# VHH binders against q2luc0, part 38

Target 1, 332 residues: q2luc0
Amino acid sequence: MPIEFEQTFRNFLMEHQEKYNRTYHFLILMDSIITAAQRIELYYRTGALKGNLGMAGSINVQGESVMKMDDIANEIVLHYLAASNRVIQVVSEESDDIVDMNKDGGRYFVYFDPLDGSSNVAHGLPVGFLFGIAKRNLDGNMKGPEDFHLREGNDYIAAGMFVIPTGMFTLALRDAGCWRFHADETATYVKPMRMTLPDDPKKWELSFNSANTTVFSEKVQSWIQVNISKYKFRYIGALAGDFHRLLTNGGLFMYPAIVKHPDPKENRPQGKLRLLYEANVVAFMCREAGGDAIDETGTRIMEIKPAGHHQRTTLYVGSKPIIDELASLFKS
Key: E = the ipSAE of ESMFold2; O = the ipSAE of OpenDDE; V2 = 0.75 times the mean of E and O plus 0.25 times the DockQ between their complexes.

## First folded at step 24 (VHH; framework vhh_ozoralizumab_d1)

Design Y3 (at its last look DockQ between E and O 0.47; V2 from the best seeds 0.00; counts 0 for: pae E 3.9 > 2)
Fold by OpenDDE, look of step 24:
Structure Y3 (fold): chain B 332 residues (1-332), chain A 121 residues (1-121)
Amino acid sequence: as target 1 above (332 residues)
Amino acid sequence: EVQLVESGGGLVQPGGSLRLSCAASGFTFSDYEMYWVRQAPGKGLEWVSEISWSGGSTYYADSVKGRFTISRDNAKNTLYLQMNSLRPEDTAVYYCARELHHGWEYSWDVRGQGTLVTVSS
């Protein structure tokens, strides 16, 4: 029986770079990101066994301060990104300020959420590591913003996510599609599969926090009322997880603005999700998978020019026909 | 218009040295990584060296490590390649190049006319 060889992530990238001269910097960066993901998973599993991942500020039996999983994940990612020496600056959900790395010698900006779905940690449910990658310059004729790290989604060269601890790695490459890899028994990502949103509406799923329906805008509420019965409803409660399903089945994930909350302080008219390391990431991947993403004004997520590194946005991401419908609605 | 003009090439004996220069114009030089690439007769384009936009990082092909030094003067919009201990196999047209992205990948399609370096006894 002939030996069957699995295509690895590294082989996958090497194959793609053959068309052009060099992608070694990107490979090195991705290696650091993958390593970070693997280390995060290790801590997730280890912490789960210890039962103390969510006990930040506490002291363990050894008299040591316990760090939250979010912070652990953030430190891991920062460490390996720095080690790559390819990153100029990073924007992390867990960092108030932009973090300088190889400021003068780096190539990339990295935007990341080290632990999406942090509420799942205490319950041993899946979490996500989201990341976006931008190049300091692209076509040579484009003048970057004053702050080069404030890039719109269209300027990303790659975006991806890890679903931890499920062993799923999804990566979208600019103009090269969205690809899903599986971790094998050696923790090597293998079996690249191109992801494309299905065109069959019968497979489409709708995903959002239904508990917030009454506090959405009237337009959104009306849309939900009309469409809630048309699609299967699935909601994990984490962007990474829900988007993971979306890539397989198509449909819509939405995170609308909160505008009608009885407590005005709880309103989020700009949305809750972060543009650079959450919305842009999934929007980029979705676009490469044949879908689209807009905010509640009908503006494409990837065309939004960031005003700040922690800018918030609403998010509607999924199958193009649904997104087009929503865009029309929002612009009406 | 983006322009890259290489100079400094010539005939040199094995073990000799040359210093190449590249004058850049038509773009913000200090915003870009710059490259030296070369093409030997009958061969394809080969990467030689890379320098980050500020010069903080440099990279070299294994074939030239320890012998070549890339540098830049952003104030002068000039890229340099100091070539020492030249060998016959270094004979090539040397190009100053800026990366051009094609999606997530990039090429060296933005380059000058090149300068010929001939290493021969």
Scores: ipSAE 0.833, ipTM 0.932, lowest interface PAE 0.5, mean pLDDT 92
Fold by ESMFold2, look of step 24:
Structure Y3 (fold): chain B 332 residues (1-332), chain A 121 residues (1-121)
Amino acid sequence: as target 1 above (332 residues)
Amino acid sequence: EVQLVESGGGLVQPGGSLRLSCAASGFTFSDYEMYWVRQAPGKGLEWVSEISWSGGSTYYADSVKGRFTISRDNAKNTLYLQMNSLRPEDTAVYYCARELHHGWEYSWDVRGQGTLVTVSS
């Protein structure tokens, strides 16, 4: 039986860069991101369970404390991004402030959520490592102001997601498509598969927290009433898992504003999801797969100009026909 | 019009040194990452070195690391390459290039005629 090999992620990028006479800065950055993901996956498979088993009675007797998995994942990503020497600044879901790295020689801003759905770790269920990447000053001004890291989604050059520990990696490249890879038996990401949202509405899925229906706006409630039976309903309750599936089947994932809560302080009129490292990431990936994403005003997610690095947004992401319908609804 | 003018090449014996210059005009030089690249006869462009916009970070191909030094003078809009311990395999036309943005990647903007470096006895 002849030995046959799948194309690796590294070779996928190298072929593009050689064909177009490009630098290797992005490849170096992606090697660091992949290494971080592999370390998080290893720690998930072995360290999270060992940490849980070692926590009983260990803090006061052994003189050590067990770190939360979110903090461990954050430190892993920060370490490898810094070691790349390619990153100017980082916005992390797990860090209150921006993190400076190579301000002089760096080229990228990286926005990441190292463990989306981190409550799933205790249940042995998948989590997500989400990231978005913008370049240093696309308009040619290399020095930039102090808030240079506040880049809109249209300034991103790439966005991606690892589903851990399933071995799935999806990367979207600006104007070059959305591509999915899987880890082979050697833990190498291989077999680039172009992701395009299906055109067949019978495949489409609708995904949202149905328990919140009565606290959404009247427009959203009415849309749900008309549309809930048109599509299969699927909801894991974690952005990474629900969006990963959406890229295969098409349809809609949404996280609407909470505006009719019986306790007004529980309202989230601005949405819950974070713009830079959640909404922009999935919006970018969805666009490269032929879809679209808007907020509840009908504004395209990737056109939102950030005012803060932890800014929230509402999110509607998926197949263009559904997004176009919702955009018309929200603007009427 | 963007211009990059390379100079300082010549014939040198193995082990010798040369200093290349690149005069830049038509753009804000201090805003750009800059590169030296080279082309041996009948070959494609090979990356040699790069320097950040401020001059604070430098990078080198393995084949030249420890022998070549890239620098820039932003007040004079000039890029330099000090080449020491030259070898016959360093023979090439040397070009400077500015870094341009292109989609998700960066590219070399090679515009000059280059300067020939010949290393032989």
Scores: ipSAE 0.270, ipTM 0.674, lowest interface PAE 3.9, mean pLDDT 86
ESMFold2 (binder alone), look of step 24: mean pLDDT 85; pTM 0.860

Design Y4 (at its last look DockQ between E and O 0.51; V2 from the best seeds 0.00; counts 0 for: pae E 4.1 > 2)
Fold by ESMFold2, look of step 24:
Structure Y4 (fold): chain B 332 residues (1-332), chain A 121 residues (1-121)
Amino acid sequence: as target 1 above (332 residues)
Amino acid sequence: EVQLVESGGGLVQPGGSLRLSCAASGFTFSDYEMYWVRQAPGKGLEWVSEITWSGGSTYYADSVKGRFTISRDNAKNTLYLQMNSLRPEDTAVYYCARELHQGWEYSWDVRGQGTLVTVSS
């Protein structure tokens, strides 16, 4: 019986590239992103094995310094993106300012949240590394507006996430689908599976922080009251984990505006999630899996023109029938 | 019509030198990253060198690093490859290419006849 080999991510990507005369810029970039994810997972696992994961998610690093896991993750991603020589600029959840890299020879803008749900590290629960990728425009020079890094989700060519430390990696490619991989025993990502949101409403889930229901808008509260019993309710409380499950089962994940909080300082009419490296990422992935995403006004997430690199948005992402219903509700 | 016309190839002995030229027309040359690629007999295309649109950065395959130098003259719409210390394994048809945007990847726009470099005897 001949030896059978699972398809690797590298071979998958090469199979789905242009047939001939291709460069390898995107493959090199993805190799750096995967290497960063593997290093973050190592730090997570090493901290857990030595009992060093604290309540705040801090671990010891070489040299007996203590750093927060999200700072470690950010440093790792920045290092490998820079080493790729393919990145023009980066927007990171953990960096206040944009980060310049290879402005002359780079091809890509990268938007990332290196450790989504980082409070879960102290509990030994999964966290996420989320990323989105846009390309340099071929026909323009690099001397554009000062906010050139501010790209719409519709400008992204890829978006993905790693669920750490589970070994799960999901990547969506513009017009080429949403695909899930798992790490094998050699830590190689293998066995691509096409992700398509299920058509069967019996599988669909609702996911949101139900403790906030009374502080959402009246429209959202009323929608919840009618719909909460139609589908299964599932909520981990971390975007990466909840969205990972949504891609399997379909339904809706949402983070609505907070508009009726008894302490007015706690209202978030603009939402909590970040547009460039959270909402656009899951919206892009969901679209490639046959879904959609809108904000509180019914505007498609990927059509929002960013005004700031840490801009927030409300988010409703999931199966098209539910999103279309919500869009109609918000525009009525 | 986009044209790329390679020239400067020929027969040389090992250790010799050649300078290749690529005349570009039909597009704004200074807006594009440019490449030299080559095709040895019975082989596929191999990346040789790359230069950024401005000429500010250059990159080389390990097999040619230290021996080949890519350059461009944006005023003359011309790309160059200076090849020194030539070896028999450098024998190939050499093409210039511009970088094009295609989906989530980039591609080489190879459209000239190329210029043959033979390193023999």
Scores: ipSAE 0.265, ipTM 0.673, lowest interface PAE 4.1, mean pLDDT 86
Fold by OpenDDE, look of step 24:
Structure Y4 (fold): chain B 332 residues (1-332), chain A 121 residues (1-121)
Amino acid sequence: as target 1 above (332 residues)
Amino acid sequence: EVQLVESGGGLVQPGGSLRLSCAASGFTFSDYEMYWVRQAPGKGLEWVSEITWSGGSTYYADSVKGRFTISRDNAKNTLYLQMNSLRPEDTAVYYCARELHQGWEYSWDVRGQGTLVTVSS
């Protein structure tokens, strides 16, 4: 029986780089990101066994301060990104300020959420590591402060996510598609599969926090009322997980604005998700998979010009026909 | 129009040194990573060295590490390659190249006529 060889992520990128006489900087960066993901997974598993991942501020039996998984994950990602020496600046969900790395010698800006779905950690449920990548001086025309951390989704060259600890790695590359890899027994990502949103509406799923339906805008509520029975409903409660399913089945994930909450302080008219390291990431991947993403104004996520590194946004991401419908609704 | 003009090549004995220059024009030099590449007789283009826009990072092919030094003067729009301990196998036409941004990755684009470096006893 002939030996079957699996294509690895590294081989996948290498083939492209060799073919087009590319530099290896992106591969080096991705290697650092993958390593970070693997280390995060290790801590996730280890922490799960210890049962103390969510006990930040506590002291363990050894008298040591316990760090939250979010912080651990953030430190891991920052460490390996820095080690790559390819990153200029980082925007992290867990960092109030932009993190300078190789500011004078780097190539990439990295936006990331080190631990999407942090509420799942305590229950041993899947979490996500989301990341977006942009290049410095994309067209050679950008310079100055605007050439740094504030990039629109269209400026991303890559975006991806890890679903931890499931071993799923999804990566979208600009104009090169969305690809899913699987971790094998050696934790090597293999078996690249191109992801495209299915065109069959029968497969489409709808995903959102239904508990918030009554506090959405009237337009959104009306839309839900009309469409809730048309699609299968699936909701994990984490962007990474829900988007993971979306890439397979198509449909819609939505995170609407909260505008009708009985407590006005709980309203989120701008949405809850972060533009740079959450919405842009999944929007980019979705676009490369044949879908689209808009905010509640009908503006494409990837066309939004960030005003700040922690800017919030509403999110509607999924199959193009649904997104187009929603865009029309929002613009009406 | 983007122009890259290489100079400084010549005949040198093994163990000798040369300093190549590349004059850049037609674009904002300080915004681009720059490269040296070379083409030996009968061979394809080979990457030699890279420098980031500010000069903050430099990279070298294994074959030239420790012997070649890439540098730049952004005020003069000039790229340099100091070549020491030259070997016969370094014989090639040397080109400076500008970073090319395509898709999700970087590459380089040769635009100059190159300068010939011949290392021979």
Scores: ipSAE 0.730, ipTM 0.887, lowest interface PAE 0.6, mean pLDDT 91
ESMFold2 (binder alone), look of step 24: mean pLDDT 85; pTM 0.860

## First folded at step 26 (VHH; framework vhh_ozoralizumab_d1)

Design Z1 (at its last look DockQ between E and O 0.45; V2 from the best seeds 0.00; counts 0 for: pae E 3.9 > 2)
Fold by ESMFold2, look of step 26:
Structure Z1 (fold): chain B 332 residues (1-332), chain A 121 residues (1-121)
Amino acid sequence: as target 1 above (332 residues)
Amino acid sequence: EVQLVESGGGLVQPGGSLRLSCAASGFTFSDYEMYWVRQAPGKGLEWVSEISWSGGSTYYADSVKGRFTISRDNAKNTLYLQMNSLRPEDTAVYYCARELHQGWEYTWDVRGQGTLVTVSS
């Protein structure tokens, strides 16, 4: 047998570029995103473990400010996106306002959560860097940056997630599938594996915070009562980790509305997760893997028309038969 | 019916100059990023220069920086490439292209016959 080597992520994308007369814009953008993820992983491995008592990074008396891991991760992603010269604007979980970059010559809007599950850092547990990408609509009526940054999930061209520090990277491409890579011994992402949700219900998992069951809607509580014993229950309590596993095993992850909390201030009828850089990201990846995602009204997540860049939503994401069942329940 | 018609090529000595034009029709020219790409005999397409839809941002391959200038006149639906200090390695058929997309990619939409530039002593 001849010697065979694993395909790198860069070769995976460049192969498409050569065959289809594509530009290098997306490759350059993805190189910047990967570089940002690698830098965040380095800070996680070297910095967070040294500062598990809440003092991450360097502490010195010479006047350097101590920054939280969230803020460091955000700065890293913003820097590399700007340096790519390919990004028009970004929406970041860690930035109150949209961030302008190359408004005239850029091609992409990027929505990201640079450190999903950041409370896990103190425990040495995995976190996620989630991102979604939309592009300038060349066939549509271009109305300016404000019209560009409030994009529906159906308008995304790609979405992905790094699970840090595990070396796992998953990228979904519109109409081209959901692909998982792992870091090899040289920290290069290699071996594209196409992800499809299993169609065997015996593999399916159910994932949600079961301690909140009594504060969900009556419809959701009733659904749980009927269905809790049908699936294997798994819950890490972090979107990145739970969704990473869902792509392998199938089933359902949900973050329902909180509507019956004894303290009304703790109700979240609109949901907790953020539409643009959390829910749309996992919904897009799940769709490319053969699944689906809806909100509490049965509306498909990727069809929600955003009204704000930090807008929240409820989320039900997973295997299509379960999502279809829930959609019917919510609309009945 | 999208059309891109290149003109202005010719035979020129090293160190000379040429100005290429690209007449666009059948689409809203000012909505699109535009490119000059070139193809030497027996080779694939090579990116030369790019200009934003407004004309406010321009980009060049390293091999042509400082020598070539891309511009556009959105009122006349015309793209230009001013080529100065021409070298033999600039010999190619030059095409203009608009930027399109298919899914997650951007592509060069090359439609014209191109215009031949020959740099020879």
Scores: ipSAE 0.305, ipTM 0.707, lowest interface PAE 3.9, mean pLDDT 86
Fold by OpenDDE, look of step 26:
Order: sequence, then C-alpha cells, then structure tokens
Structure Z1 (fold): chain B 332 residues (1-332), chain A 121 residues (1-121)
Amino acid sequence: as target 1 above (332 residues)
Amino acid sequence: EVQLVESGGGLVQPGGSLRLSCAASGFTFSDYEMYWVRQAPGKGLEWVSEISWSGGSTYYADSVKGRFTISRDNAKNTLYLQMNSLRPEDTAVYYCARELHQGWEYTWDVRGQGTLVTVSS
C-alpha cells in the first residue's frame, strides 16, 4: 500500500513497479490518458471563448464548420493513446469502428467515452472522461488481436474517470482498490485516497432519472415505490458525476430499461448505456470500492461477455446490499 | 509442463559478446511476451529486456540499452539475447521468463535454471 503522504499519481504507480525494476508500460499509458484529460479540460475551459462548444455542423464566425466538443475530445484521446505506442486497439464511443493503433507491438486495449454527459458542455456543467483498460493476453491462450477488444469487465486491469473540470481523477486497479486523486495548482494529480463505499445506509443515495419511472418495468417501479423514501435522492443526469458521488456516499445509481413507453419506438429494453466504455468502467471501479453492479436480469455487469463493441446494457451499480436485493428481485 | 531452458552463458572478457538462447515448451510460445531477467551475486532479480508476442516491440533496461538485443523465433519456440560490449557489472545468472498477470500487474510464472554469464578480465 502507498505511503500516507501527499503522493503524486506517478509516484503512486511507481511504488507498484518496484518489484524487479520492470518496464513501466502502464505508467506510460496512464501518462497519455492524463495528458489527454488535461487537454480536454483545456478545451472545455476555453472552447466557449473559441466558439467551439456548439452543435456539430454549426458555422463559426469565420464561416467554418465547428467540431463539437465530443469529437475534439475523441481526437485528443486518440492522439495521445497512439503516441504512447502501448495500445493495440481502441473502442471509443465516438468511433463507429474499432480504431487500430499499434497492432503488432501494443500491449493494451482501451475503451473510452471521451465526454460523458456531453449535454452539460453547453451549460458549463461537469462532464466525464471514462476509460477502461485491458491487457492483450492475460492467460496466453489467445492468438492475434482478433476479438481481443471484446473483453468482459472482469478482464479489465484498470478503469477510471475524470470529472472535468473539477480536477477529480478516480482510478481503480484490478485487485488493488479504487483511488481518487486531486489536481493541485500545477495540474498534478496528488493525494491518493482509497475509495470505499460506506456501510451506513443513512448515507446512501439513490440516483436515477425519476422522470422515466413510469416507463420502467413493473418490478423496477415497485422497487422504487418501496425504496424512494428510504434514501436521499441525488441526480445530476450524467453517469460520471452521479457515480462520483456514489463512490463517496454509497447507495445506488441505476439506468433501467425503458419498456413501457407510450411510443413503442422509444423503448430501450437493452438499456442505453454502453457496456465496454461506460457500464464496465463504473462497475469495475465500484467493485474495487467494495460495491457491485448488475443489469436488469440480475447478471453482474463485469461477467457479461460482449457481443459487440457498442453493446448496450442496463445498469444498477452501488452498495452491495442494495445490488443483492435487486439481483434477487430480477431473478425472481 | 511449461519449460524454459536457457543456454549460451559462459566466461568472457570485458568488451566481449555472448548470445543467449531460451528454448520454450509446454505452452503456445507465440502468445506470450517474453523476458530476460538476471540476478547478480548478492542482488535481487533485475529486468533486462522484453519482447512482445510478435516481436514487433522490444524494450531494454537502461543498463543494457544499445548493447543487448532481444529477439525471438516463434516458429522455433526460441528466445534470444545478443549481448555485446559486455561489462563486469553484467555478470549474473540470466533467466528466460514468461509473463504472468497478477491483478493489474504482471510477473514471471515460469523460468528456467538460468545460464551464468561471467564477465571478467
């Protein structure tokens, strides 16, 4: 475990690299991710001044097409991941197809959402940069890069998020816990704090879009009716932000299936969130923080084998007692 | 059974060269990143070099960079380490190692008995 001082992120990782003076591939990768996050934050802060925070297809004062912020963020992340030379392939929310990088010499697969809560950008509200990391071959039984990108959450070695522009960086490492860092005045991430969901139900919060209650399944509606008064309700409307709070207070964030919409075309029985770069990311972090995550079938998110790189899923993530209760409900 | 058998060590003078080999068996060699590590007398295990599964990427400790070259022949299930410009401080038992992941990190699950390299005038 890290020494209890105002430790930098880099130092934090280096303590784990002391054994056998190994290469520091992961550190290099994380450096690229952090740099990307910092660049995204810069654009977030200055984009409004540049007129670049508008909708895709908008024309700036010079008569030029303006890239939307999520596209800019995506390009930034792709650039630095490529520059790291440690990534084989990338799955991005903003890319239809898998992006090839260093296929022959890379080490990692990266899954990311460059701007979670992108609707907040226009209003100057916090957004999230979510990422998951998997290793090419954990067991040495896979050949080539084929299908390597379709990893279940349990195969991730790390997952994390930046809440921009708050300076909050949360990182979970496989079997090594969930940690939060804070950007100091030099934009250096420091002061690692281990995150653990509290056991006190009095602190627990519920987080979901309550406006959708009537279009959830009967089981979910019934559960909400029973439990909505038991816990404080908090909802920002963005996965990263809501999950950020969840890691501190415990409780439940849920994104249920929409199955009873008056317009059948608006139903989302598979859920809305993406498995690889949203649900797995928060599930992984939550697990390392002592919680759990399931879909609306009661299956653990991290055990879902992806069928595609943009696969959707329902999400229930949070304190284990609540998750267990929901799992039992869904399986009944 | 997974086996790694190192060979090629010996006594050389400073400035000399050696080529180490590692014969791998009992697993799909081409699926693994492979490593050379060494242990000098009275010291701990030290990473020397790494090569990706395809051989597309190679990495070296600063102490051997520019002098050592790691390579592999996946068809022959063999790992190599060409050591040039050897120095007394390179004296160690050299081991071939296969990568094993532990949590988010990795270690070496299998290595051979090693081959001794002695650099002395």
Scores: ipSAE 0.717, ipTM 0.879, lowest interface PAE 0.6, mean pLDDT 91
ESMFold2 (binder alone), look of step 26: mean pLDDT 85; pTM 0.856

Design Z2 (at its last look DockQ between E and O 0.50; V2 from the best seeds 0.00; counts 0 for: pae E 3.7 > 2)
Fold by ESMFold2, look of step 26:
Structure Z2 (fold): chain B 332 residues (1-332), chain A 121 residues (1-121)
Amino acid sequence: as target 1 above (332 residues)
Amino acid sequence: EVQLVESGGGLVQPGGSLRLSCAASGFTFSEYEMYWVRQAPGKGLEWVSEISWSGGSTYYADSVKGRFTISRDNAKNTLYLQMNSLRPEDTAVYYCARELHQGWEYSWDVRGQGTLVTVSS
């Protein structure tokens, strides 16, 4: 069989850029993000296994390994973003404060969660590296929000995720679609595939933590009762993994408000997921794949004006017919 | 309405120096990253240098690093390139450009006629 070569991510991106007069700033940034992801994946495969060898007490070694892996992943991403010289500031799920980088010469704000689903590390199950990217100025001037790093999802120019350690990479580009790549034998991301949510309801999946059903709002509980049997149910309990599958099959992923918990301290009326580096990321990717995303008030996720860089939100993301139905329900 | 006018080119001997200027108008100069790019005879555009909006960060192609210095005067809306230790391979038409945004990436907004630099004995 003749040797066949797949299109690389680098060549894909170059084909989407105008030749001549284009800078290489975004390409350099993406090279740094990909390098960080590759280092996290290699470390995850080796570090998680080494952390479990010969240790007693699964919770102790698992807890130490998970926390250590989170910190290592964060350090790797921060290092490569800084080395790119293209990033002004970052918001990281693992950093309390905003991290300054190249404030004068940078072009981008980057929002990231370096190890989504980190509870899976101790079990050797997939985790995610999620990121969103905004520019210093979208329309060629310096004016913007008072806090430059607090951008709406509508101001993002790209968002993506790596599913680790499977070698899957999905990137959405503003007004240019949502694209999936896989790592080949040399760990090079290849074979771009445009992602669109299927319009066949027989493929659609419903994904949420069903054990929490009784602590959701009455509206959401009633919706579940009517709709739970209409779609296949799939839930692995990690945003990156569940959303990765949603992009292929369509349907709905949701993380509703928790409002009826027997212990009031466990209520999360504003939701649990983080707006800047979780909800906006999947909402942006879903929109580029033909879907949509709302919060529990029916507000479009990407229209939410952030007030804080670790701000939470409820999330309903997926196929437009389902999202439109839920938006109508929440506004009634 | 955006205008970029390059000047300061000429004929110099190898090892000589030139100072290029770029007069900018029609936009808020101090808000934009600025570039020098060049086009040698029969070749495409080559990135030479860039400077941040404030002038606080500068970057150079390896081929010119240590010999060229980019600077800007935001009060005068002017970009400069000091070129020292010139070599025959520096022969090119030099253009200034402002940075533009187009979706997820940036581009060079080359609008002027450029200024010719010829380095020969």
Scores: ipSAE 0.316, ipTM 0.715, lowest interface PAE 3.7, mean pLDDT 86
Fold by OpenDDE, look of step 26:
Structure Z2 (fold): chain B 332 residues (1-332), chain A 121 residues (1-121)
Amino acid sequence: as target 1 above (332 residues)
Amino acid sequence: EVQLVESGGGLVQPGGSLRLSCAASGFTFSEYEMYWVRQAPGKGLEWVSEISWSGGSTYYADSVKGRFTISRDNAKNTLYLQMNSLRPEDTAVYYCARELHQGWEYSWDVRGQGTLVTVSS
């Protein structure tokens, strides 16, 4: 019997570019991202022992301010991205401004949320590291190193997430599919599996914060009323985790606008999720897995031109038939 | 039309040096990463070197690292490859190539007719 080999992530990338052998830059970048994820996971696992998983502003036993986990994660990611020397600029959920890196020689823009579901940290529940990647000068007509135009989802070349500490790494590549890898005993990501949303509606799941149902738009509430009994309901309360399940079972994850809150100040008509490093990331992966994603206007997430690096959006992501139905509803 | 014209090839002895040039036209040269690739007899195309649009970053195949130097003059729309300590295994047709974007990958399909470098005693 031929020796079976579990394909590594690195090998996976190399096979896709055998013709030109041009995975060097991307591989280096991904190595930095993977390393960052591993470091974050380490902190996640050991942080409680160090007393570092507390609330921001907490004082440790030495009387020092303790960094919150999301800040630590952010610093880790920034460090390794910078060290890769392949990144021009970074948009991070934890950074107010765009972070400049290698402007003279970098190739990529990286958008990331270092800790999706950060509230789970205190409870030892899974969190997500989300990232999107775009290239410099897609059309070869960009002047200089700076991207003066924020990138829409369609301009991403890759997007992925780590569900920490599960060992699950999911990566989508433009026109090359969505793939899930598993960390083995050596923390090496192996066994690539192509992810495709199932077509069987019996497997489909709905995922959203049901507690917010009454503050959604009338259209959304009506839709929920009709459909809530048709599908299984699953909700972890974190985008990465819920989307992780969605990629396997299909269905719908939604984060609607809040428009009917008793306190008008609590309304979020633009949605809560961030476009560049949350919605685009999962939309991109979902698209590569055969699904789709729209906002509450029926616009595809990946077609939204960002007005700012922290732009918010509503999100409906999942199986195409459901998304199409919702799109029609929203446009009616 | 995109044009790349390589020059500077020739016959040299082992240990010798050559400087290749590539004249670019038909596109904004200064906005593109540029490449040298080569094809040895009976072999496929091999990446040799890459330079960023500004020249701020350079990359080399392991086989030529420390011996070859890629550079560019954006004002002259010209790419260069200084080849030192040439070896017989460096014998190939050398092509200048422009970076192309395809999906999530980079490619270097756009290239000239090439210039022959022969290293022989």
Scores: ipSAE 0.632, ipTM 0.846, lowest interface PAE 0.8, mean pLDDT 91
ESMFold2 (binder alone), look of step 26: mean pLDDT 85; pTM 0.859

